# Designs tried in a protein design chat: VHH binders against p49116. Part 296

Target 1, 238 residues: p49116
Amino acid sequence: EGPLLSDTHVTFKLTMPSPMPEYLNVHYICESASRLLFLSMHWARSIPAFQALGQDCNTSLVRACWNELFTLGLAQCAQVMSLSTILAAIVNHLQNSIQEDKLSGDRIKQVMEHIWKLQEFCNSMAKLDIDGYEYAYLKAIVLFSPDHPGLTSTSQIEKFQEKAQMELQDYVQKTYSEDTYRLARILVRLPALRLMSSNITEELFFTGLIGNVSIDSIIPYILKMETAEYNGQITGAS
Below, E stands for the ipSAE of ESMFold2; O stands for the ipSAE of OpenDDE; V2 stands for 0.75 times the mean of E and O plus 0.25 times the DockQ between their complexes.

## First folded at step 20 (VHH)

Design pb24 (framework vhh_ozoralizumab_d1; also named re23; at its last fold request DockQ between E and O 0.51; V2 from the best seeds 0.68)
Fold by ESMFold2-Fast, scan of step 20:
Structure pb24 (fold): chain B 238 residues (1-238), chain A 119 residues (1-119)
Amino acid sequence: as target 1 above (238 residues)
Amino acid sequence: EVQLVESGGGLVQPGGSLRLSCAASGFRFEDYGMYWVRQAPGKGLEWVSYISWDSKYTLYPDSVKGRFTISRDNAKNTLYLQMNSLRPEDTAVYYCATHWVGSSPEDSRGQGTLVTVSS
């Protein structure tokens, strides 16, 4: 029995579409978000422990936690994405909607609160200077969450989560030996992910999806992709 | 101006094959994922296939997996759908699409191409 994650699982390289347009549009935002979503799903699929849970269980896990994985990915890739610029464009669009009476004030308040929570989370991760190994293990901890409703194999999921926590602890203690409380500061950031609405994330980043296809509906298909195409992506980490 | 123009549809016997094409213009085709979507008579819109910008990721629902193949030629700004072992239930208008970028304000699909599978 080896480690939960290998060096292959630490590499997480997002490639953005051509130079950001002067005026951000739904097409650019949705393409960028879709690339991060695909990268995150294939990252999860590449973990042997995840595959060992079986297709029904692993699909249920990702459907429950995709928003947490996506948000961690946004924080990790914030600079590559110019996330602050994307969020500013979304805020500007919402403010214009108030001026034109297109959206209710209550709905705009909910969406703005979500954006503030997202900004706060990303800023806290940046201030902690979370590295690639730490992000990989944080993603593993949220992925192997045994406490989502309707899950089977909860004891096995819990064991994988505990393994992720143990390997993160070993990494942090070895790499940041002088900072006794670093692990605690990192882990207390995770509960905030559970308070963020997946429906609002979908509205902000995936509005342009064709055919009214929800993220929940596409997750099973992403996880069932052919092994050759999937292996090509993970080994392309250079 | 963003435009998507589908072609290649027609009448075919069950078990036959067709190759659909979609000519894209007005945006950087090579940077964006593309979809095939269909609408059968009297039914709602159904996604048929997806291909990523770099062709590394392709997705199919179980109804077409193993029979349909999506591909793209970024140098020609063209999307393709190879349809084999066609069945009567594949009868639909087929549209290519990318997110909400297109020439139509109500959707980003072209006019579509009709595929009829019947004896």
Scores: ipSAE 0.614, ipTM 0.791, lowest interface PAE 1.3, mean pLDDT 84
Fold by OpenDDE, look of step 27:
Formats: structure tokens, C-alpha cells, sequence
Structure pb24 (fold): chain B 238 residues (1-238), chain A 119 residues (1-119)
């Protein structure tokens, strides 16, 4: 078998709405988040190993880990997104809700802590100076996690995760040979992703979803949607 | 101020076709994904289509997939919805929206256009 990831999977370019408005409204935030979400999911779709798992397993897998993928995407794209500014804007919007007594004290605390955790995680990743290859492998490790309940083909998923881990290890050893503990420092960040609430993330970045529509419910449609880029990758035209 | 003006609705027989248009103004249309949503009598809002800012991505629920096609002309700040093989259950007021319409106070949609599918 060939490598799990190729150089095409390393590229992860998020295009932001331009120009950035003076006031970051919910519209801007949601658009930015949506672009990142789609980019993340289409990245997953582009992995042959992911495709090999089948639609049902793919859907379950992404439903289980979309928040982690999204968070890694936030970290990776933090600069181009001006994530700190976005988070500040979100906080400001929340403050308005607080002033209107729309949130309980406990909920406010939970949301604020979540924002803090997101910021800290992204800062920690920035401090580690994680490169595009490392992000790709980390996303793969997160994606191919067999630990989620209800998954099928867990043995295969585990194999893919192991492959991702091995490729990351080889890459780090080759690229950062002088830093013998870099791999460990990188991997030890992954548990922080599991502390992130998908519900709160959805509330913060995807406010205004129609009715009872959730990221969970929309994932199957995103995964099966047709895209020129995806079709190009499948046909080898890209 | 964001303005969306829907048009193209009307009465059509089952199996018929309609093409809806939405004229957008008051924001950078070319930078934002756009949505069509609909509300049938006595029912809640339902999304029926999405198109990304660059038209690279389109999204449909199973209820309309294969029958509806969303498109956009950024130069004209116009969103379109081609509806084919219309069914009575497609009867609704159709709205153009700048994001996933929900409970957000910043939801932006037009007055809508009525589509009635009846024999």
C-alpha cells in the first residue's frame, strides 16, 4: 500500500471573505466557519483511505470528529482567519446576550471557558510552529480514530490511524532530527481536542442554523455533495 | 442594509418547472454563500439549496436533489433556483437567504415568492 497522505493533502488553504469588515457580524463569522468546515470535510473526502471506508462509515467517522477537525483547522488557519479577532467578536456578541439575560450564569461560564480553551489550543499550536505536513497527519490521526462509539470497520480505521502516526513519525524524524521530543510534544496536544464541546463550537461559529439543522445533520450532505475540485481529484484532472 | 428580493414564483402543475431569482444588494454578494429556504403552510422553515461564494460547492437535501439546481451570477448579484419536476409538497414560500436561516437576529431573507404546485 502507498502512503496514507500525499502532498496534495498537505495543502490546506482557506480563503476568507474580503475585505474584513470593521464589525465582524454573525454573517461574516458563519461564512468563515462554513468555509473552514467545508474545506475540512472535503479534505477528508480527498483521502483514498477515507473513501475506501464507504459512505456510511465515512459519515459516522466525520460526525464523531468534525469538531476536532474543525478545531485543528482553526489552529492551522488562525492567522489568515484573524481568529483572535473572530473570537473577540464572538465574545462581544455573547456580551450582548448576557446583558439581555438570555443566558444562565453556568452557561456563560461554559461558553467562555470553551472560547478560552480554543484560544489556548490555537496558541499552543502556534508556539509549536506546526507545519502543513504535521497538521495533515494530525488531522488524519483525528479522522481515523477508532475510539468513537458506533463505528463500523474499526480495525481498518485503526490501521489507517496507525499509518498516519507512522508517517508523521517518519516525517518529524526526517525534518526535525535535532528535536527528539517534537513528535511527543505534538501528539500530546491531541487530548485537548477531546475537551472541546461540539455543541458549544456549533453555537459559537454556526449560530443561525435553520430550525433544528445541526452540523451533525448536515454532514452527510456535505460528504456526498458534488464539487468541481473533488471531481477533479477523483478523475485525476487536478 | 442587506436586501434580498425574490421573484419567479407562481402557480404550476405537478411535473412543471419554475425558475426563481433573487436580487441581492447591500453586501458583498460574491463573498458569501447563499441559500434557498422555503416555508410551507403550517410548517417550519426548510433549507432547499446552498451554493458557495465561488459556486464550487452546491448542497441539496434529498427532498429536492436531482430536481432543483442552485446557481448564481456574482456579476449580477443574482441567485437562481431552477425547479424541475415540481410536486405538490414543494408548495411553499421560497426565500433567498445569506446564511443558514434560523434563530439568529441577523437572519437576512427577502419577502419571499410563493410557489404553488397544484393540478
Amino acid sequence: as target 1 above (238 residues)
Amino acid sequence: EVQLVESGGGLVQPGGSLRLSCAASGFRFEDYGMYWVRQAPGKGLEWVSYISWDSKYTLYPDSVKGRFTISRDNAKNTLYLQMNSLRPEDTAVYYCATHWVGSSPEDSRGQGTLVTVSS
Scores: ipSAE 0.790, ipTM 0.895, lowest interface PAE 0.6, mean pLDDT 90
Fold by ESMFold2, look of step 26:
Structure pb24 (fold): chain B 238 residues (1-238), chain A 119 residues (1-119)
Amino acid sequence: as target 1 above (238 residues)
Amino acid sequence: EVQLVESGGGLVQPGGSLRLSCAASGFRFEDYGMYWVRQAPGKGLEWVSYISWDSKYTLYPDSVKGRFTISRDNAKNTLYLQMNSLRPEDTAVYYCATHWVGSSPEDSRGQGTLVTVSS
C-alpha cells in the first residue's frame, strides 16, 4: 500500500571531515567512507518495506548488497566527497607500495582495474546527471534484489523491487518526458555494480578500521545501531 | 601525531561498575569516530564499542550491549565508557582508539587501562 519511498528517503546528505587534509591519509579516507556507510544503512533501515521483512531477512539482504549500495552512494556523493581526489591519493599510496615491493603484481592489477571501474561508473552517472529521486529508486532496486543466494522471502523482495522499478519508470517519464531513452540508459548502468568486489572496497576504503572486522561481520550490529533522537547531541549523547 | 590516554581502570567485584575516560589530542577529535577495544590476558584485541564523530551512531557487540555505554564530549576532547554489570570475562586491558593514522595500529590507540573483575 502506498508508494515504496517517501520524500524523506530522497534526502541523502553526507557531511565530510573538515577541513580536507593537505595530504589525504587512511584516517581521513576511513572516516569519510564510514560516514557514507552509516548514512546508507540508516537510509535502508528507514524504509517501511525493508522494516516489514524482519531482522534476519534484513541482515541477509544487506550482507548481500552493502557494496552495491555503498558504490551508489559513492557515485551520488562523488562531488561532496571529492572522490576523484580520494582515488588519486589511493593510487599514489599503491605506487608507494609497489616501490617498496609490498604487493603482488596480480593483486595490484585487480585493485587498479577496480579503481578504474569505479571511476568509470561514477563518471557515467555524473554524465547522466542522475537526480536524488533517481538515486533513491536505484538504491531501492539494488537493496530489494531477490536473486542473491541464501535469501528467504524472495517473492516479497521481488515484489518490492518491481514496485521500485515501476516508481522509477513513472518518475522518469513524468520528469524527463523529452528524453525518450533516459530510463534505458540509467538501468543499463546497474549490472556494473555486481562487478564491484566487496573485498577490494574494504581494502580501498576501510583498511583503517580497528578490530580487524569485515563489513559483513558488523552488518547485524550496524542494522541495530543506536541512533540519537531529535537534537540527540544535547539529550541522547552523554 | 595521535595521543590517547586512558584512565579509570581498577579492581572491581562482579556486578560492579567502572567509568573509563580517554583524553585525546594531536588530531581534530570532533571529526573522527572513536572506539573502545580490549585485550584479555593471552587473547587478541576485541572491539567493545564504537561512536560516530557526532555521537549520532553507537555500536556494541552482543557481549557488552545493554551493559556498556560509549559517549564523547567533543568540547573536552574526551571519550568515555560506562561499564555496568561487570563480569569476570570483562577482565582486560581497555584501549581508546581511532582509525589507523600511521604505519602501525599502535599509532592509533593509547597505552590502555587495566580492568580486573574478581571476587
Scores: ipSAE 0.758, ipTM 0.891, lowest interface PAE 0.9, mean pLDDT 87
ESMFold2 (binder alone), look of step 26: mean pLDDT 80; pTM 0.810
OpenDDE, look of step 26: ipSAE 0.702; ipTM 0.861
ESMFold2, look of step 27: ipSAE 0.696; ipTM 0.853
ESMFold2 (binder alone), look of step 27: mean pLDDT 80; pTM 0.812
ESMFold2, fold request of step 28: ipSAE 0.693, 0.552, 0.688; ipTM 0.855, 0.788, 0.855
ESMFold2 (binder alone), fold request of step 28: mean pLDDT 81, 80, 81; pTM 0.822, 0.814, 0.817
OpenDDE, fold request of step 28: ipSAE 0.784, 0.777, 0.781; ipTM 0.890, 0.888, 0.890

Design pb25 (framework vhh_ozoralizumab_d1; at its last fold request DockQ between E and O 0.62; V2 from the best seeds 0.73)
Fold by OpenDDE, fold request of step 28:
Parts: C-alpha cells; sequence; structure tokens
Structure pb25 (fold): chain B 238 residues (1-238), chain A 119 residues (1-119)
C-alpha cells in the first residue's frame, strides 16, 4: 500500500472574489464560504482511501466532520480570505439582527462566542506556522475519524486515520527535526474543532443558502458532482 | 442593486425541451455562484441547479440530473438552464438566483419565468 496522501493533496488554493469590496456583504461572505466548502469536499474526494470507503460511508464521514474540515480550511486560508475582516463583517451584520430583536440574549452570546473561538483557533494555527503538508495531514486525521456515531467500516477508517497520523509524524520529524515537540503542539489543537457548532458555522457563513437547503442535505450531491478537474471540461454557455 | 431577469419559459409537451436564460446585473457576475430554483403550485422553493463562479462545479439534485444542464456566459452576464426530457412534475415558476443578499431571501432571485409541461 502506498501513502495515504501525495503531494497533490497538499495543494489547497482558495481563490477569492476579486477585488475585495469595501463593504463585505452577505453575498461576498457566502460566496467565499461556498468556495472553501467545495474546495474542502473535493479535496476529500481526491483521496484514494476516501474513495475506497464507498459512497454511503463517505457521505456519513463528511456529514460528521464538514465543520471541522471547513474550520481547518478557514485557518489555512485565513490570510488570503482576510478572515479577520470577514468575521468583523459578520459581527456587524449580526448587530443589525440584534437591533431588530431577532435573537435572544443567550443566542447572541453563543454566536459571539463561536466567532471568538473561530478567530482564536485560526490565530493559534497561525502562531504555530502550520505548513501545507501539516494541514493536509490534519484534515485527513479529521476526515478519517472513526469515533462518529453510525459509521460503517470503522476499522478501515481507523486504519486510514492511523496512516495519516504516521505520515504526519514522519513528515514533522523529517522537516522539523530540531523541534522535538512540534507534532504534539499541532495535534493538541484538534480538540478545539470538536467544540465548534456546525449549526452556528452554517448560520454565519451560509445564511445565503437557497430555500431549505442545508449543508447536511447538499453534501451527498457535492460528493458526486461533476467537476472540471475530473472530466477536464468546464461547463459554459452554448 | 442586484437585478436578475429570467426568460425562456412557456408551454411544452412532455418529453420536450426548453432553454431558460437569466440576465444578471448590479453585481460582479463573474465572481459569484449562481442557482436555478423553482416553485411549483402549492409547493415551496426547490433548488434545481448550481454552478460555481468559474463553472468548475455544477450541481444537480436527482430529480433533474441527466435532464437539466446549467451553464453560464460571464462575458454576457447570463445564466442558462437547458431543460430536456421535461415532465409534468417540472411545471413551476423558475427563478434565477445567487447567494442571499439584502434583508430578504427574495432579493437574491428575479421575477421568474413560468414553465408548464402538459399534454
Amino acid sequence: as target 1 above (238 residues)
Amino acid sequence: EVQLVESGGGLVQPGGSLRLSCAASGFRFEDYGMYWVRQAPGKGLEWVSYISWDSKYTLYPDSVKGRFTISRDNAKNTLYLQMNSLRPEDTAVYYCATHWTGSSPEDSRGQGTLVTVSS
């Protein structure tokens, strides 16, 4: 068996709408988030081990961990996204809802705390100066988590997670040989992801979803959707 | 101000085809994903297609997959929906949409175009 990840899985390039507007509206935020979501899902799809688990298992895994993957993506792409600016804009928009008495005091606190957690997590990752390889392996560890309820093929998922961990360890040892405790420092950040609410994340970044569409409901379609990367064709007007 | 103007709807027999168009203005069209949604009589809004800003991603629900094709011409600020093998259950007002803007979800779609599939 070959490695879980290859160099092709390290590349994680998010393209933002350009130019950045002076005022970050909900439209801009939702588009940016959507791009990151799709990028994250298709990253998962590109992993042979992920493909080997089958459609049902894949769907279950992604439904369980999409928020964590998305959050890692936010951290990884924080600079190109100007994440702090986006979060500030979200807070500003939230203020309008507050003024209109659309949210309870408890809900406001919960949402603001979530925003704070997101910012702190991303700041912490930036301080650690996590590189592209490390992010790829961390995402793999999060993706192949066997501890979610209702999963099938848990033994195989666990094997893939272990493989991701081992490859990360080998990479860190090789690349950062002088930093003996780097692996531990980056792994201890993972628990913070489990403390973040997927519902609040969805409300903050995906409030522009059409109709009754939810991230949970759209995931199966994203996992089987056609992409130019896979078929080499871009759908255009004809 | 975001403006979306749908066209191309009409009456068609089962098995027939239609091509819908949506002219977009008031925002940088080329930077945003676009949607088609529909609303049948007495039913809620249903998502029927999505295309990313760069057309790299296209998304369809099972109800229309293989029959509908979404595309876009960024140079013309126009979104398209090719509808083949139409069925009576496809009867609805079809709306062009983008991500929600403004204070109401209705601000992200146009006036709609009626598609009626009937013998």
Scores: ipSAE 0.826, ipTM 0.911, lowest interface PAE 0.5, mean pLDDT 91
Fold by ESMFold2, fold request of step 23:
Structure pb25 (fold): chain B 238 residues (1-238), chain A 119 residues (1-119)
Amino acid sequence: as target 1 above (238 residues)
Amino acid sequence: EVQLVESGGGLVQPGGSLRLSCAASGFRFEDYGMYWVRQAPGKGLEWVSYISWDSKYTLYPDSVKGRFTISRDNAKNTLYLQMNSLRPEDTAVYYCATHWTGSSPEDSRGQGTLVTVSS
């Protein structure tokens, strides 16, 4: 059957609007976040196992996990994105909203708690020095999660997830053979992704979208997006 | 300040073609994704197309996919919409837009150009 991922799925290079503005704004943050979202969706739909599941299953999977994939992408790209600077700008915006009574105190507490959880997750991944292969397998484990309601082909999805877990295990054992507990330390970080709210992620990063649409509603269109460097062997099903 | 100026609208017969242009200024056009949206009489805004900053990704709703093509020329700060096989239901004011800037929605789109498809 061959490996679930190839070296082409390890490459995950995000380009940012340059230079970063002196005064960060919703326009810049939404563009930066949109680039990461498109990169993440391009990555997911390029996987042959994902293509094999069919369009309805693909849409259901991505609707269920897009926020976890996006959060892994934030952690992986935190330095190139200057994520700490973006989060600081969002916190400053929240402070201005308090002064102008534009958000409820309960909502502000929810959003601040989410920012803290996100920052803690990214810090924990940075401390482990998670590499590009490990991120690719972690994203595959998150993508091929069979326990979401409404999925079809759950047996096949489970087999793909098991294959991703096995390939991660083999990679870590080979590459980090002196670090007996590295796999366990990596895997215990995954439950934190379930603490991330897609609603709050949209408010933090996607408020600038035209029409203030949900990411859930545009996923079918993103999965069908036309790509200038489209590779039929990776994304031949849509 | 974001400035977007649409042009190229007019009256066209069903089945005809039209090319819209949008001149952009007041921001780094080459760094931002761009939209075409439209508003038919008595209806809300409808998203028509999206193109990423580098043209790598383009998105279309089913209502126009295969008939409309979005493109951009970053050297000229210009966005385009090629509209083919036009139908009466495509009659609308067409706006060029970028992401919201945090002010009114009108600051993130132009004044629009009218496209009328009728016999």
Scores: ipSAE 0.717, ipTM 0.871, lowest interface PAE 1.0, mean pLDDT 86
Fold by ESMFold2-Fast, scan of step 20:
Structure pb25 (fold): chain B 238 residues (1-238), chain A 119 residues (1-119)
Amino acid sequence: as target 1 above (238 residues)
Amino acid sequence: EVQLVESGGGLVQPGGSLRLSCAASGFRFEDYGMYWVRQAPGKGLEWVSYISWDSKYTLYPDSVKGRFTISRDNAKNTLYLQMNSLRPEDTAVYYCATHWTGSSPEDSRGQGTLVTVSS
């Protein structure tokens, strides 16, 4: 019954804390990241297909893919966030931690490799000039992943993912008709998202969010949160 | 310098209500999420509630959901916690916080206000 996503799902506007401090700190980074996380969770909740899967399935899906959604959001909002400046500040903090012997060399190496992979991903998306429609459908493809362990209703999830893939294909073929291989270039970027550690993302971006509780533990609370939009009013219906 | 001052605690009977307030200064209150955190006698810090900068998102653990309501007034730099249907197990020092790691009392939180629920 109609498209998987509406125009409301293409609009993805992140509001940053203002002004950005001269010297970035963990509080500002955590606030910025949590705004993106909440915006991403709100985006997912507003999809009628997502709501149709039911609360238990919804929670399991988001717990499995939040890091992929968050990373896509970082790439999409990289300019608004001044992400390169945030990552440079994190790198500087890590280098200072090495000099002060606060962290092991092996751990710092793992974190630096993660930052490098994140920068590479964001740069590849920027060079492809991914538009708002493409980001919305890439997030939908990631969200409706039927292959995570422990999921129920996997056939229905797969149908929604296929619908997202088909609608993305239709959009790209109509909008970028002269670029025959654009869709393939976009889709081959997605597997890299699963190679990024959610634990390292938590350490880099979410220090101080609800007492350093894991994000997958926070997700059920976010999905159950009381808002005017979800107390009998579903966003994205118009 | 972040300054947070809690008030409104006291002794109340089970089933009663209290409203806590937190006056914030030294940072852009309107730009940051806010927490209520509590510490019961002999126990660690426990998250009680969260509110986003714009009040669009409020989060509660199951232990207080439906009984407690967090709110904020950005024009007054003030955070509130309305506590209804209080239980003896809600007895704790309640702290206002904007950034905390959950395991260190020296994180950016206030001095606390004592809530005692007893008959």
Scores: ipSAE 0.730, ipTM 0.869, lowest interface PAE 1.0, mean pLDDT 87
OpenDDE, second read of step 21: ipSAE 0.725; ipTM 0.866
ESMFold2, look of step 22: ipSAE 0.692; ipTM 0.852
ESMFold2 (binder alone), look of step 22: mean pLDDT 81; pTM 0.824
OpenDDE, look of step 22: ipSAE 0.723; ipTM 0.870
ESMFold2, fold request of step 23: ipSAE 0.702, 0.702; ipTM 0.865, 0.861
ESMFold2 (binder alone), fold request of step 23: mean pLDDT 80, 80, 81; pTM 0.814, 0.812, 0.816
OpenDDE, fold request of step 23: ipSAE 0.807, 0.789, 0.785; ipTM 0.901, 0.893, 0.890
ESMFold2, look of step 26: ipSAE 0.611; ipTM 0.815
ESMFold2 (binder alone), look of step 26: mean pLDDT 80; pTM 0.817
OpenDDE, look of step 26: ipSAE 0.765; ipTM 0.885
ESMFold2, fold request of step 28: ipSAE 0.690, 0.555, 0.711; ipTM 0.859, 0.785, 0.867
ESMFold2 (binder alone), fold request of step 28: mean pLDDT 81, 80, 80; pTM 0.817, 0.814, 0.810
OpenDDE, fold request of step 28: ipSAE 0.803, 0.778; ipTM 0.899, 0.890

Design pb26 (framework vhh_ozoralizumab_d1; at its last look DockQ between E and O 0.60; V2 from the best seeds 0.64)
Fold by OpenDDE, look of step 22:
Structure pb26 (fold): chain B 238 residues (1-238), chain A 119 residues (1-119)
Amino acid sequence: as target 1 above (238 residues)
Amino acid sequence: EVQLVESGGGLVQPGGSLRLSCAASGFRFEDYGMYWVRQAPGKGLEWVSYISWDSKYTLYPDSVKGRFTISRDNAKNTLYLQMNSLRPEDTAVYYCATHWFGSSPEDSRGQGTLVTVSS
């Protein structure tokens, strides 16, 4: 079989709303986050191995790891997003909106700690100067994780994860031959992703506007999103 | 300030069609994904369509897929929803929204437009 990832999977370009407003409102933050989420999920569905797992397994897999993929995306796109500014804005919004009678001190602490962990993770990735190929493989390793509960085809998922790991190893060895510990150094960052709560991430970036809509509930639809060409839709028509 | 004004609702028979419009102002419309949501009597809000900022992607729930079509004209700051093969269960007040995530009241929805599907 061919490689798990191709050069087309290395490209990960996030387009932000422009210009950045002077005051980062919830609208701007949510749009930015949504774009990143969609980009991450569409990246996943563009992988042939991912498609080979079937729709049910794909959905389960993304439900299990969307927070990790999203976080890796934040790290990768931190500069383009001005992530520090966004996080600061989120903190400010929280401070302004959180009333003592609505949110417990413990919950506030949890949310703030999560923001801290997120910032630290992204900073750590920046310090390592992770390149586009490495991010692609790290995302693949995270995506094809067989250790999530309730997954089917775990043997096949494991196979794909191993393939991702091997390709990453080969890439690092080839590209960074002088740094014999680079692979280990970047892989040891992955456990930090598992420490981050998907619920808090959703609360920070995707606070529900419409009823009980959740990332979990919307994932199947995102994976089935259609391009305008599929629907024959015309921009500006009608 | 974000302002959304929905129009195009009315009474229609089952199997009929309607086209809704939403006029947007107070923000850079072309930079944001847009949504249609609806609220039926006695029920909560339900999203019925999404279109990305660049119109590259659209999203529909199974309940309306194949029947509804979302589109936008960025030059006119207008969002559209073509509704075909309407059913009684589509009866609701329809709103346009700037995003389906976020709790800011300012970014939520306009007054809405009533769609009634009845024989």
Scores: ipSAE 0.741, ipTM 0.878, lowest interface PAE 0.7, mean pLDDT 90
Fold by ESMFold2-Fast, scan of step 20:
Structure pb26 (fold): chain B 238 residues (1-238), chain A 119 residues (1-119)
Amino acid sequence: as target 1 above (238 residues)
Amino acid sequence: EVQLVESGGGLVQPGGSLRLSCAASGFRFEDYGMYWVRQAPGKGLEWVSYISWDSKYTLYPDSVKGRFTISRDNAKNTLYLQMNSLRPEDTAVYYCATHWFGSSPEDSRGQGTLVTVSS
């Protein structure tokens, strides 16, 4: 009984480093990405159903889906982040790497294909005008995915995913009553998230194009992080 | 350019304490997360602490959790690491950094401060 998500779980406020530098650099991009990652993991930790699964299950779920949550967060916060500007800077760096033979052509092709898929996903979500409630439930559907290898408590995870799906359906049918196919249009976007490589996301947003540091290694620590009450500035809308 | 100047290292006995400081300049310190990383003799880089720009989030690996405390003073552009209950295995050069969890510090950043825990 009771809803899976409350109004507190709909609020998703990303505060960006301010101002954006005139010339984008790896430091700014990594800081921006880490803020979104930490906000996303803190969001997941705040869900009572997630807490009820226990620490080991929580770690396994987030390790399996952090890239999907992060990508949904990029789409939701694209305007606040000026994501198009960040991606343009990354593309410019890749073009310079081709000129200077710093990376192989095959690797650059893989990274460019990832960027194009990311741009397509974010553009599709923007055109659908996904609201804050819809994003919260899509993130919950992704988080409570029972089909990742190695998971325990899969029946309970499936129950929470089904609850997220039903609450999304109820919300969409109530709020967008004239648009019979809106839910289907939204849900068909989700499979694309699993085609996005977590390793390439790490390369683009957390280490730049030269190094790679595994998010998987730090997920247990992020999920156990202490959080103080925050009274700072907030930018953008849910 | 980004400049990070570490200080406060020295020789201490096991069980002792040290407080490291890092003076930052060349960027908006108040807007960026900060890391302490260390390199023990003959070993690779190991991250030992993280603090968010607003001090809202702090992270520690199990090797230092409960013994080390990271903090910052944004008005002074200074990062701190309070190290308690020091062990011989904490002997390392300590660097403050803006790079992601365990990545090598940039060559243009600070030279580090040596912490030696005897015996």
Scores: ipSAE 0.679, ipTM 0.831, lowest interface PAE 1.0, mean pLDDT 85
Fold by ESMFold2, look of step 22:
Structure pb26 (fold): chain B 238 residues (1-238), chain A 119 residues (1-119)
Amino acid sequence: as target 1 above (238 residues)
Amino acid sequence: EVQLVESGGGLVQPGGSLRLSCAASGFRFEDYGMYWVRQAPGKGLEWVSYISWDSKYTLYPDSVKGRFTISRDNAKNTLYLQMNSLRPEDTAVYYCATHWFGSSPEDSRGQGTLVTVSS
């Protein structure tokens, strides 16, 4: 049955709007986050094991784990996104919202705790110098999580997760052979992903969705999105 | 200052076609995903299509998939919506917007263009 991931799943290039505005605004933050979301969804749906689970299972699986995939993407792309600058701008906006009495004190506390946890997670991954192969396997482990309620085919999902774990172990042992503790240090970071709130992620990065539309509601359409590789294709001028 | 100007609306019979245009200015159009939304009289906004900044990704709700095609010309700062096989239920004011489903429909969208599908 071959490897779970191929080299195409290791490449994860995020392109940002340029130049970064002197004063960050919701349009820049939402576009930057949207690019990461689409890159993450494109990554997930390109995996043969994911395709083999079927459309209903795929939708349920992604609804359950999209925030964890997105958070791993934030950590992987934190430098190119200038994530610390984006989070600082969000904090400044939240402080203005308190002054205008637009948000409850309990909600602000929850959002600030989430920002702190996100910053800590990204810093811990940077300190470990997690490489692109390791990120790809971590994303696969998170994607093929059989523990989420309401999933079907959990036995097959578990097999795929075990395969991702085996391939990560083999990669780390071959590539970092003199660091026998590296795999353990990497794996102990994963539980922090379950602490990340999807609705707070939406507030931080996807504000301004029409009405009460959530990422969960558009996931079926994102998974069926039409794609065209940028290769110098001539698009219709009009 | 961000400006979005929709055009190309009009009266068309069921089964007909229209092509909408959106002229953009005041921002780096080539850096932002764009979408179309519509609003039937007395109804809320409904997203109709999305296209990424580089045209790599396009999204459609089931209500228009296969009938509508979004496209963009970054050199001309213009967004398009080709609407085929039009139905009376497609009657609405159509707006273009500058990111996902809009941070604020009124702050990040144009003035709209009316499409009326009637025999």
Scores: ipSAE 0.571, ipTM 0.801, lowest interface PAE 1.7, mean pLDDT 84
OpenDDE, second read of step 21: ipSAE 0.647; ipTM 0.842
ESMFold2 (binder alone), look of step 22: mean pLDDT 80; pTM 0.811

